VHH binders against PH domain leucine-rich repeat-containing protein phosphatase 2 (PHLPP2). Designs and how they scored, part 4

Target 1, 249 residues: PH domain leucine-rich repeat-containing protein phosphatase 2 (PHLPP2), of Homo sapiens (Human) (q6zvd8r785to1033)
Amino acid sequence: SHGLAEMAGQRNKLCVSALAMDSFAEGVGAVYGMFDGDRNEELPRLLQCTMADVLLEEVQQSTNDTVFMANTFLVSHRKLGMAGQKLGSSALLCYIRPDTADPASSFSLTVANVGTCQAVLCRGGKPVPLSKVFSLEQDPEEAQRVKDQKAIITEDNKVNGVTCCTRMLGCTYLYPWILPKPHISSTPLTIQDELLILGNKALWEHLSYTEAVNAVRHVQDPLAAAKKLCTLAQSYGCQDNVGAMVVYL
Short names: E, the ipSAE of ESMFold2; O, the ipSAE of OpenDDE; V2, 0.75 times the mean of E and O plus 0.25 times the DockQ between their complexes.

## First folded at step 1 (VHH)

Design g06 (framework vhh_gefurulimab)
Fold by ESMFold2-Fast, scan of step 1:
Structure g06 (fold): chain B 249 residues (1-249), chain A 123 residues (1-123)
Amino acid sequence: as target 1 above (249 residues)
Amino acid sequence: EVQLVESGGGLVKPGGSLRLSCAASGFTFSEYAAAWFRQAPGKEREFVSAITWSGSTTYADSVKGRFTISRDNAKNSLYLQMNSLRAEDTAVYYCAATYDSYEFGLPSAYDYWGQGTLVTVSS
């Protein structure tokens, strides 16, 4: 089961959207997602409505997790059309399905992201981050790639003064500096795996991974757990859109 | 199971034309960027032209205005129309595909490659 909380803070728009399907692909799996447009609500809403359908098509074409996830992000990026020219969005998908190697007794989790939304797994009470944050500040290899492509990096570590994110869906006017190619990771799920937390930039800016896991680990209601994370972020001074989802495994 | 198969190479006189084709199978071609590279006798592999999944095109300076790259996603095919051919265009031509098209000129940026087709421009 899952719980989701979203709060606008002091902003007059909610630019975070989420996706949750406890039953996916005719009951074979489950999918969860989070999208953050930062200053636009259009792309997160569009991705919320379309990405699960794209994933469903792609898992029918390939059993390879890298292939079907990469294709899901690229097709979704393409489907943004004109809206994706100037607007961009972070996108995070978590897909749980029976393990191809042992479908009768085990499950696998595949996590894919562009931008700043992150999934964190609680394994034996310890946080296991499964996403990569594609930013000029946190990824020297991405910073070098962008510099090699002749981008102007401003003093506040933004590509042409616009964004610190080096990968997003949309934002095609900043190509080839900003790419739709996701980070993809897969892990078999174990008996030690208790829950999964999805959060946007604002959540992870205010809560450490350990703090987030400790805050929810013993909360019995997933909705109460998600609300607790958002409330903690706000209590630490978060004034931006904040989104949190807790999935019990 | 992933394959890129080139065809259409051959012998042509200077000033002539050829159309190369590349047939893709085993992956969702429409979501990939695709490119043509060539390798002349005794030289390293060089970039010729690329087309993104959205249809945007890029050309090496040496072929710009003479060559046209195109794709047909319904046929999972990539094409290179070569006009005003010169002796220095003689090479084995390779098609290549990648999820990520920002490094068009680097062979290492491409995930899949064909076996090549020979183009000879000679009188």
Scores: ipSAE 0.000, ipTM 0.134, lowest interface PAE 15.5, mean pLDDT 83

Design g07 (framework vhh_gefurulimab)
Fold by ESMFold2-Fast, scan of step 1:
Structure g07 (fold): chain B 249 residues (1-249), chain A 123 residues (1-123)
Amino acid sequence: as target 1 above (249 residues)
Amino acid sequence: EVQLVESGGGLVKPGGSLRLSCAASGRTFSNYAAAWFRQAPGKEREFVSAISYGGDTTYADSVKGRFTISRDNAKNSLYLQMNSLRAEDTAVYYCAADSGWYEIYNPEEYDYWGQGTLVTVSS
């Protein structure tokens, strides 16, 4: 598989980072990721440089996708140190490896995220979202959890006026309202699986899943595909940092 | 809803061995850090041992070399093997599961607790 990241923005800073490794774990798998710090560039850059190394260590300790992915997020969260006390980041990892049920003949995709970055799979021309959006506006059960723990939600839908995200890496001063625990999803890859799209909050606020898939399905160049998604979001009025990665399967 | 139920406590002589079990319903130990704490009469709840999501183990200095923590994901169970037991190991032992992902030594970090199982070490 082939991965490409295209980063666009109209802000003072680019607070979105990505990683792509077509050869991971001694060439057995592939890993792709996207990180969004909203107002800070520090944590996305740290996570871009560290999370793949953490994943490599964790896959040596466990073959269970839920275990090694949860550990990857927990260890990465703890490794942020003092920077993680007040700063936070959305984090998305996609890991493709031989399927443990049939490792000689098929592959599996494991997707894990905190925050608002999402991975969407194109299966037979249809979008299959594999991530959960952890925001006060889009997740009523997370909003209720935060309210039950007596946080103040401001008029702009922020926890104690700070962030709209209910799960992030870092942001430890807002525990237990903001948690580093990821949503983890796994699926065996099928012959109908054409591509994977990784995007940040700004991309998915401007493009529907169906529109994103349709925009890139027939584009031959992965870089052109990723650029097309960012340009389309911009044409719809996006003025924030926007990131898109398209992986052909 | 998550429930933790401890078993295996009892009366044992000094130098003896005992194995505690903790069975979980509504979750798996493979997805969470888990720990054993103990509380003797008139004392605060203290850390005994923890196992991380990745299987890394940590032990209180008082039990290092004598106790071993382990888990069986297929049986959704956490274990504490206690060897070379001493009178000062007498306490109610609690199973805890960590959904907070912060300070493993702090009981307040753990969201889920069992009801406890009594271990008495005496002649």
Scores: ipSAE 0.000, ipTM 0.153, lowest interface PAE 13.5, mean pLDDT 80

Design g08 (framework vhh_gefurulimab)
Fold by ESMFold2-Fast, scan of step 1:
Structure g08 (fold): chain B 249 residues (1-249), chain A 122 residues (1-122)
Amino acid sequence: as target 1 above (249 residues)
Amino acid sequence: EVQLVESGGGLVKPGGSLRLSCAASGFTFSSYAAAWFRQAPGKEREFVSAIYSGGSTTYADSVKGRFTISRDNAKNSLYLQMNSLRAEDTAVYYCAAGPYDYLEWDSRFDYWGQGTLVTVSS
């Protein structure tokens, strides 16, 4: 069970897209995702239509979470074609499936992302962030990597004056400074795992992980929970596209 | 159909130069990362040089300062200028296209040429 809310704020376009499938691969798993193009709506929409199908194919080729998820991002990146040359998008994918170590009785969550969308798990009322934020200002290792690749970091913390984000799907004209290689993490799901929150950059700039979890933990309707997160961000001054998804586990 | 056709290999004396070419059809090098690899008899393929969609270049330490990778978008061709050749440079050289560093340690190129033999000896 899930709820999704998206708000344009003061912008003319909604450049955030999401996908949610409570049943995936003939009911053996669930997939949730969020995509943020910042200034373009084209790539988020393409990824929304593409990535679940790519994931389905890749999980049939490998049971290794690092392999199938990395390949899902790579193949999705390539499928963008010409649109991916100048445009880029953050991408976050969450996959829940039977645990390969104990497929009869336990489930695992695999989270992969490029860009600035993040997934946060509520485990016993506490936030467990599962994503990495790929930006020059948040990630000194990424900043050093792009400098070592001879990129110019401008005074406003942008790679060659274009973007603060160091990993995206698309944006191939800035390779190898901007990479489509995701951060991947997996965790067994426990009875203490209550819900999962997916949010874009704007959501997490305005709400702490703790505040987001506390805001939705006792809301019964997942759509109401997602809307509450977006309206809280707006009440704190958010003028950008904001997206939130709440998945009850 | 995607094809890579390599040329320019041959026999050259130590200290000499060769320029390898790779002509592409079915795709454009400016839209892909492209690389040169080499394989000496009895050894695994090793990375030589890459040029990325953003125009930056990377070289293996063993060839840095001696080899130069470039592309000509009008001719849809990739080149490797090899200077100051050594006996250790003897190998079959392969042109490859695709994303090189998309995967952390198991990077796969989608398209490969047939290879061109470079022999450095007297």
Scores: ipSAE 0.000, ipTM 0.194, lowest interface PAE 10.3, mean pLDDT 81

Design g09 (framework vhh_gefurulimab)
Fold by ESMFold2-Fast, scan of step 1:
Structure g09 (fold): chain B 249 residues (1-249), chain A 124 residues (1-124)
Amino acid sequence: as target 1 above (249 residues)
Amino acid sequence: EVQLVESGGGLVKPGGSLRLSCAASGFTFSDYYAAWFRQAPGKEREFVSAITSGGSTTYADSVKGRFTISRDNAKNSLYLQMNSLRAEDTAVYYCAADLSRYLEFYGSTEYDYWGQGTLVTVSS
């Protein structure tokens, strides 16, 4: 297994879940994911158990990365049912498959997210962020969208006092302010692509992209690499749930 | 590159009919959920009708029974047949496209692509 998930929950409740499948879709691809419910463990756990299967169904219906990934998030959102009415979760999926231009010798990476979990690719020692952070503070376009829809933004930068995230799976009682529509990014993988880091909000609040890449680039054990990232975040003062996964390419 | 271009708007008397068209280019239209929205002067953009890639349709209560949405994937086109038009149907009509086949969320910031709009005026 080349992908490892490591969570250093400092609270009694761990609201971060992850999935890692080095072989997916009948052995022709790999999928990695991270989910953060902030204050609930129910939705991250449900998404961990369901989203890979939803993705497998959707990639059989379309070869278009934007189509199958958008539908994976929408179907997963709907499968939450009643649990998704009041509870919400950040969700991040990374899918690696054979490249359509040269499927025998090259691969493509598709990354999709709602919320604040992020994937960062190490390409030639440089960080390439592939996710969008859907928060009122970090996304002026999303903040304006929410304001235009007449939401109350509280002093702590939360939509109606509930969440700083402007997109999540679930949380349907806050529609139309909180949407399940993901940001989707695709890139062909090159010989310069060394590793992929998945992290939740707490990880990226404490480590810069460059710092995270440099911390793990020469660590040979993926589990040791993921643990190092969590330990660094804690050493910088992180007191929240922190999750990190390192995938060697 | 990516474009949605509406046509067919115009002036019509109450009780009349119009057919709007939307031509899509620069993307695989057949994969997209498509919708019609409208915006009257001084009001926000409101949902009119939607059609999935598979052809399932949804209508706003205000237009149900009077308007019919349809698509022709071979021609990369979306249509809105408007019958029994009323003064309150006066608005700029926009077509929109999104990759979600089953998203029931309707708002101007929720769609990937938007057209420029076509004006429909219903007056005597």
Scores: ipSAE 0.011, ipTM 0.323, lowest interface PAE 9.6, mean pLDDT 83

Design g10 (framework vhh_gefurulimab)
Fold by ESMFold2-Fast, scan of step 1:
Structure g10 (fold): chain B 249 residues (1-249), chain A 123 residues (1-123)
Amino acid sequence: as target 1 above (249 residues)
Amino acid sequence: EVQLVESGGGLVKPGGSLRLSCAASGRTFSSYGAAWFRQAPGKEREFVSAISSDYSTTYADSVKGRFTISRDNAKNSLYLQMNSLRAEDTAVYYCAAHYTFDDYSWPGLYDYWGQGTLVTVSS
């Protein structure tokens, strides 16, 4: 089961979308996702409606987590069409399935992201971050890659003054600086794995991984847990769109 | 994860032939698309040829009919057979790999790059 909360903050628009399917591909697995367009609603909504179907097709072509997730992001990127030329979106997908590669594990979790949405697993009360943050400020390697490709980085840490994200779906006019290539990680799930938290940039700017896990670990209702995370972010000064999803394992 | 090492570069006369090899280390190479790119001094990196995991091939117009890309998944190897070489083919040649089955000329989609091997076509 899962809970989702989204708050606009002091902004007039909500540019965060999410997807959750506790039963996916005729019960083969479960999929959860979060998308953040920062200043646009269009791409997050398109991705919310399309990425699960793309994933379903790609898992039928390959059993390799790296291959089917990378292809899911690339195909989704291309399906954005004209809207993807100037607009961009962070994208995070979490896929839970029976583990066919490791007979010692009953289920595996694969997490893939571009941009600044992150998934954090609670394993025995400890946070296990499963995503990479693709931003100029938080990723020196990405900052160097962008500089080596001769981008102009403005004083507010944006590529050509447009975005701090170095990987997104869309934004094709900023190629080769902004890439649709996701970070992908997989882990077998154990009995110590209690819950999974998906959050956008605004959530993780205001809550540490440990604070987020501690805030929800003993909350019985997933929706109440998700709302609590958003409320805590706002109490710490968050004025932007904030999204949180809590998945009980 | 994949590491790539190119070999086979060298000096050759116009009209000659060379075969470049790229050795991949890693468990998932057969699932990757792979490509050759080249970079001449003072120029940007340009696409040469790509091969998908299902053996579909794409070539840049400048090399079509002269170059042949191939792969041997059992040996974790990628090859570029270069025939009818011209002075303008002089460049450092790089092999690259990516997670998708699409044959893309977009260098930014490739996660893994070799160190490069120099090809000089000169009389």
Scores: ipSAE 0.000, ipTM 0.174, lowest interface PAE 13.1, mean pLDDT 81

Design g11 (framework vhh_gefurulimab; at its last look DockQ between E and O 0.63; V2 from the best seeds 0.00; counts 0 for: pae E 5.5 > 2)
Fold by OpenDDE, look of step 2:
Structure g11 (fold): chain B 249 residues (1-249), chain A 124 residues (1-124)
Amino acid sequence: as target 1 above (249 residues)
Amino acid sequence: EVQLVESGGGLVKPGGSLRLSCAASGFTFSSYDAAWFRQAPGKEREFVSAIRSGGSTTYADSVKGRFTISRDNAKNSLYLQMNSLRAEDTAVYYCAADEYRLSYGTFAESYDYWGQGTLVTVSS
């Protein structure tokens, strides 16, 4: 089960969207996602509507989690480009499926992300981050990569003055500086795994992983949990679009 | 730090041959998929050839039968043997590496590490 909360804050529009399918791939799995277009409302909504279909196709082509997930992002990215989208979006996907490789685990969780959306697993009451933030500020390796590729970085730390992120879906015209290649992590799920939190940039700017987990681990209703996270972020001064999804495992 | 450095480019006559090399450093190259791309003046970067970590190869139709991609894992190197060169083969040739073994190896977006390129000029 899952709960989702999205709040526009003081913004005029909501540029965060989410994907939740408790039953995916003919009931053999579940997929959850969060998309943040920053100031773009269209792209995250588009990804919300299309990315699960791409994932479904790719998981049929490969059983390798890194392969089907990376391809999901790549194909989605290219579809955006072909559609003439010039803007970019952060994207986070969490895929839960039966684990056939590890007899000790019934299910596995694969997490992939570009941009600034993050997933945190609550394992034994402790937060386990499963994502990577792809920004010039937070990822020196990526910063060096784009510099080596002769990117123009503005004083406000944006690639070509467009985005601080080095990995995104969209912004196809900023190749090869902006890439759709996600960070991918995979872990077997155990009885110690309590819940999964998906959040956008604004959420994690205001809440630590520990604080987020502590805030929701005893909440019985996942929707209430998600709302609590967003409300908590706002109480800490979050004025931007904030999104949170809580998945009970 | 991951680094790819191309070499072997130069001026060659039509029908001639060149062998490009790409030296990788800062990572275990054997675990990566690798590819050659090229970009001619005023044109988009295009796929030339790829070799998987497992050794399987793919070629663009325009170079099939003329070019051969290979790798030496012990030397962390990628090669492109180019035979029967044509004027339309004139381009900057780039070496690329993919951390993930993606199915769509013909897409430039699949590759996150690139060399600076080496110029190949085919002219009479």
Scores: ipSAE 0.192, ipTM 0.613, lowest interface PAE 2.8, mean pLDDT 92
Fold by ESMFold2, look of step 2:
Structure g11 (fold): chain B 249 residues (1-249), chain A 124 residues (1-124)
Amino acid sequence: as target 1 above (249 residues)
Amino acid sequence: EVQLVESGGGLVKPGGSLRLSCAASGFTFSSYDAAWFRQAPGKEREFVSAIRSGGSTTYADSVKGRFTISRDNAKNSLYLQMNSLRAEDTAVYYCAADEYRLSYGTFAESYDYWGQGTLVTVSS
């Protein structure tokens, strides 16, 4: 089960979208995603509508999670076409499936992302981040890559004055400075794994991982949990679009 | 640490031939997909040819029958034999490699590792 909250804050557009399928691939798995277009609503909506179908095709082509997740992001990036020329979106995708490395009845979680949306797993009451923040400030190796490729980094820490993100789906006119190839991590799930939190940049700028986990661990209704996260971010001064999804495992 | 170094570029007349080489170091090349891309002045980088870790090859339509990609995993090297060169083939040629073994090896975005390029000029 899951709960989703998205709040516009003081902005006149909601540029965050989410994907949730508690039953995916003939009911044997689940997929959850979050997309943030920053100032555009078009790309998150396109990704929300298309990425699950792309993932479904790719998991039928390969059992290797690095392969099918990377392909899902690359194909989705290409399918944006003209819409993704000047516009971009953070993308976060979480896929839960039976564990292919062990025929026992355990499950695995694979998380892939570009941009600044993040997934955090609550394992034994402690946050376990499963995504990489692709920003100039938080990833010095990405910042160095972009500099080595001769991009201009403005004083507000933006690639060519456009974005702080070094990886996104879309923004094809900024290739090779902005890349669509995701960070991918996988972990087997155990009884210690209580819940998964997906959130956009605005959520995590206002809540620590520990605070987010503590706020929702004992909330019974996942929709109430997701709303609590967004309301907390707003009480801490968030005026931007904020989105949170809480998935109970 | 990871390096791809191209060589073999130069000036050649139309109809001539060149063989490009790419020396790989700092990783296990035999496990990687590899490709050649090119970029003409003022143009976008475009796909030329790819060879998978398993040996299967793909070519852009504009080079089919004239170019041959190959690899020597023992020498950690990628090659491009370029025959019947045309003025349109003038570009900086880049070697690329990727550890994911992706189905979409014609996409430049699939490749994490790139060489610095070698210039091929086809002129009368």
Scores: ipSAE 0.208, ipTM 0.643, lowest interface PAE 5.5, mean pLDDT 88
Fold by ESMFold2-Fast, scan of step 4:
Structure g11 (fold): chain B 249 residues (1-249), chain A 124 residues (1-124)
Amino acid sequence: as target 1 above (249 residues)
Amino acid sequence: EVQLVESGGGLVKPGGSLRLSCAASGFTFSSYDAAWFRQAPGKEREFVSAIRSGGSTTYADSVKGRFTISRDNAKNSLYLQMNSLRAEDTAVYYCAADEYRLSYGTFAESYDYWGQGTLVTVSS
């Protein structure tokens, strides 16, 4: 029920990784994710291999979506070890599970992210963004937070000249300016919920939410839908790694 | 905006006592977990103590029995009573708070909201 497309553009490396498990937590849930290391492929690949297992453990410790998702990101961050000291990665997880209030007839979607990967839900043909973009230029509250913690914001809008991203997994040498704690959003799923789009920074810089939803809403094949989003971004001039995943609900 | 302001740091002799305070504003402090962390020169931030919104407390082994964390929700304040201070307690002490009731409250990276720190020097 999902399609994934990834394109390197003009870069030598593909620093975007994704995960998709249509049957998770003993067949009662599904998990989808996307990771973007920008200039490194090591952390996205490590997170792709580890985060689903961490999520499985944390959902057994708590039924509270903010608790298990935040814990999943914090533990995954710690498990990066030495690799996470100087390298960082955006991370996005989408978890679909039976609603705890009515597991027989309804499902809930929990979306958590650090960095610039975003999930957008199509509800009745309209985009519902479920992620927060943690960048200095798009988040004045985050910009103020890092300034209050005595970071130098350089002319190119980077924290200590290194990154414009204010939250990532890894990058521990820039703590407390760069935090691994995610934005978390939960919503019960309704019959109006048609699909979910996961995309990295490059996708969302080139496509509006409405344009992305409209491009895929009537495409029957999820892989064709994901490829269409990447091709559309490239047609608009994208030269960076671009990743898109479309999940039909 | 969320703000945490520490006070009470200073120079103290070994064996002495200090009480640190942290004043919270811009959020409903009573619903937040809160913690004290410290950072000595050239070292990483280390966990000292945490107190949950419900009042339960956790201490690092190095300070257990000497330090006491407490909160006053009516005053939006967090406190750290430090007794039997040692030279190795010398550090900048930071107040931290977060709205999530996390299992990993001993991890510095669990906290979004931090104060600017208050210096504690334990020296003769």
Scores: ipSAE 0.375, ipTM 0.715, lowest interface PAE 3.2, mean pLDDT 87
ESMFold2-Fast, scan of step 1: ipSAE 0.254; ipTM 0.637
ESMFold2 (binder alone), look of step 2: mean pLDDT 83; pTM 0.848

Design g12 (framework vhh_gefurulimab)
Fold by ESMFold2-Fast, scan of step 1:
Structure g12 (fold): chain B 249 residues (1-249), chain A 124 residues (1-124)
Amino acid sequence: as target 1 above (249 residues)
Amino acid sequence: EVQLVESGGGLVKPGGSLRLSCAASGFTFSTYAAAWFRQAPGKEREFVSAIYWSGSTTYADSVKGRFTISRDNAKNSLYLQMNSLRAEDTAVYYCAVDYTEGYFDLRPEEYDYWGQGTLVTVSS
């Protein structure tokens, strides 16, 4: 089961969208996702409506997590068409499926992201971050890649003065500096795995991984847990769109 | 070896200004969130202000509009500009960073690295 909360804060638009399917791929698995367009609501909403269908097609073509997730992101990127030329969005997908090594007895979790939305797993009360934050400030390898491609990095750490984010779906006018290639990680799920938290940039700017896990670990209702995370971020001064999803495992 | 060293504390009159500095060494400061906490005599440490890896800032309600947090990653330094100081701002001010790169907690017990503190006294 899962809960989702989204709050606009001081902004007049909600540019965060999410998807949640507790039953996916003919009931065999589950998929959860979060999308953040920063200043546009168009791309997050489009990805919310299309990306699960793309994933469903790709998992039928391959059992390799790297292959089906990379293809899901690339196909979704291409499907944005004209809107994807100047607009961009962070995208995060979490896919739970039977483990290929032991499908009758165990499950595995695959997490893929571009941008700044992150998934954090609670394993034995400890946070296990499963996403990579693609920004000039937090990723020196990405900063170097962008510099090697001769981008202008402004004083506020933005690519051509536009965005600090180095990977997104869309934003094709900034290719090859901004790429749609996701970070992909997989982990077998254990009895120690209690819950999964999906959050956007605003959530993770205001809550540490440990604080987020501790805030929800003993909350019984997933919706109450998600609302608690957003309320904590706002109580700490968050003025931006904030989104949180809590999935109980 | 991770070190945080505060400076800039002192005696100032009500309505005055003071700038605190925190010098960081032994780690990649630019990837960490950093915060200022304060502790008045006989009280617990309380949150004052924090700045994220992104430059986003958060302030306690008691200091909003009067204090400004900033960082200089080239100098591995964190600053707190304190304006319109009040008697109730009297405290030892501490610099802190969390091991969780890019993110922070408002709770003192979540911080891995602390400076030794700098005393600010607001009195006539």
Scores: ipSAE 0.000, ipTM 0.114, lowest interface PAE 18.6, mean pLDDT 82

Design g13 (framework vhh_gefurulimab)
Fold by ESMFold2-Fast, scan of step 1:
Structure g13 (fold): chain B 249 residues (1-249), chain A 119 residues (1-119)
Amino acid sequence: as target 1 above (249 residues)
Amino acid sequence: EVQLVESGGGLVKPGGSLRLSCAASGFTFDSYAAAWFRQAPGKEREFVSAISTGGSTTYADSVKGRFTISRDNAKNSLYLQMNSLRAEDTAVYYCAAQYEDWGYTFDYWGQGTLVTVSS
């Protein structure tokens, strides 16, 4: 089961969207996602409505997690059409399915992201981050790639003054500085895996991974857990859109 | 299971023609740029030709005007039409696929098909 909370903060719009399907791919798997458009609500909503369907199609074409996730992001990027030319969105997908090596007894988790939404697994009470943050400030390798491609990085760490994210779905007018290529990781799930937290940039700017895990680990209701995370972020001064999802494993 | 399978190689005389095919399976081929590379005995692997998802093509100087790359996304296939073949075109030809515009690193490779140009 899962809980989702989203709060607009001081902004006029909620530019964070999420998807959650506790039953996916013929009822055997589950998929969870979070999308953050920063200043636009259009792309997060579109991705929320389309990305699970793209994933379903791609998992039928390949059992290789790198292949089906990379294709899911690329096809989703292309489906944005004209809206994707000027607008961009962070995108995070978490896919839980039976482990190919032992489908009767074990599950595996594949996490893929572009942008700044992150998934954190609670394993034995300790946070295991599963995502890569694609920003000029936090990723020296991405910053160097963008500089090598001759982008102008402004004093506030933005590509051509537009965004600090170096990978997004959409934003094609900033290609090749901003790419739709996701980070993809997979891990077998163990008996020690208690829950999964999905959060946007605003959540992770205000809560450490350890603090987020500790805040929700003993909360029985997933919705109450997700709301607690958003409320904590706001109590620490968050004024931006904040989104959190807690998935019990 | 991701696969690129080349076919159409063989023995041909100088001045002859040959058409190579590459069949893609296990991934969304129409989302990938595709290319042909070749490796002659005792030589380094070299670029031959590439085609984008939109159909834009590039060619190595040694094959310009003689080779034509094309794709058929409905058939998940890549082709290389080779005309006016020369002895120096003798090589194992490899099909490669790469996410469109994500740089020059190719993600998937075939096993190759041998082309021998001799009399």
Scores: ipSAE 0.000, ipTM 0.254, lowest interface PAE 10.2, mean pLDDT 83

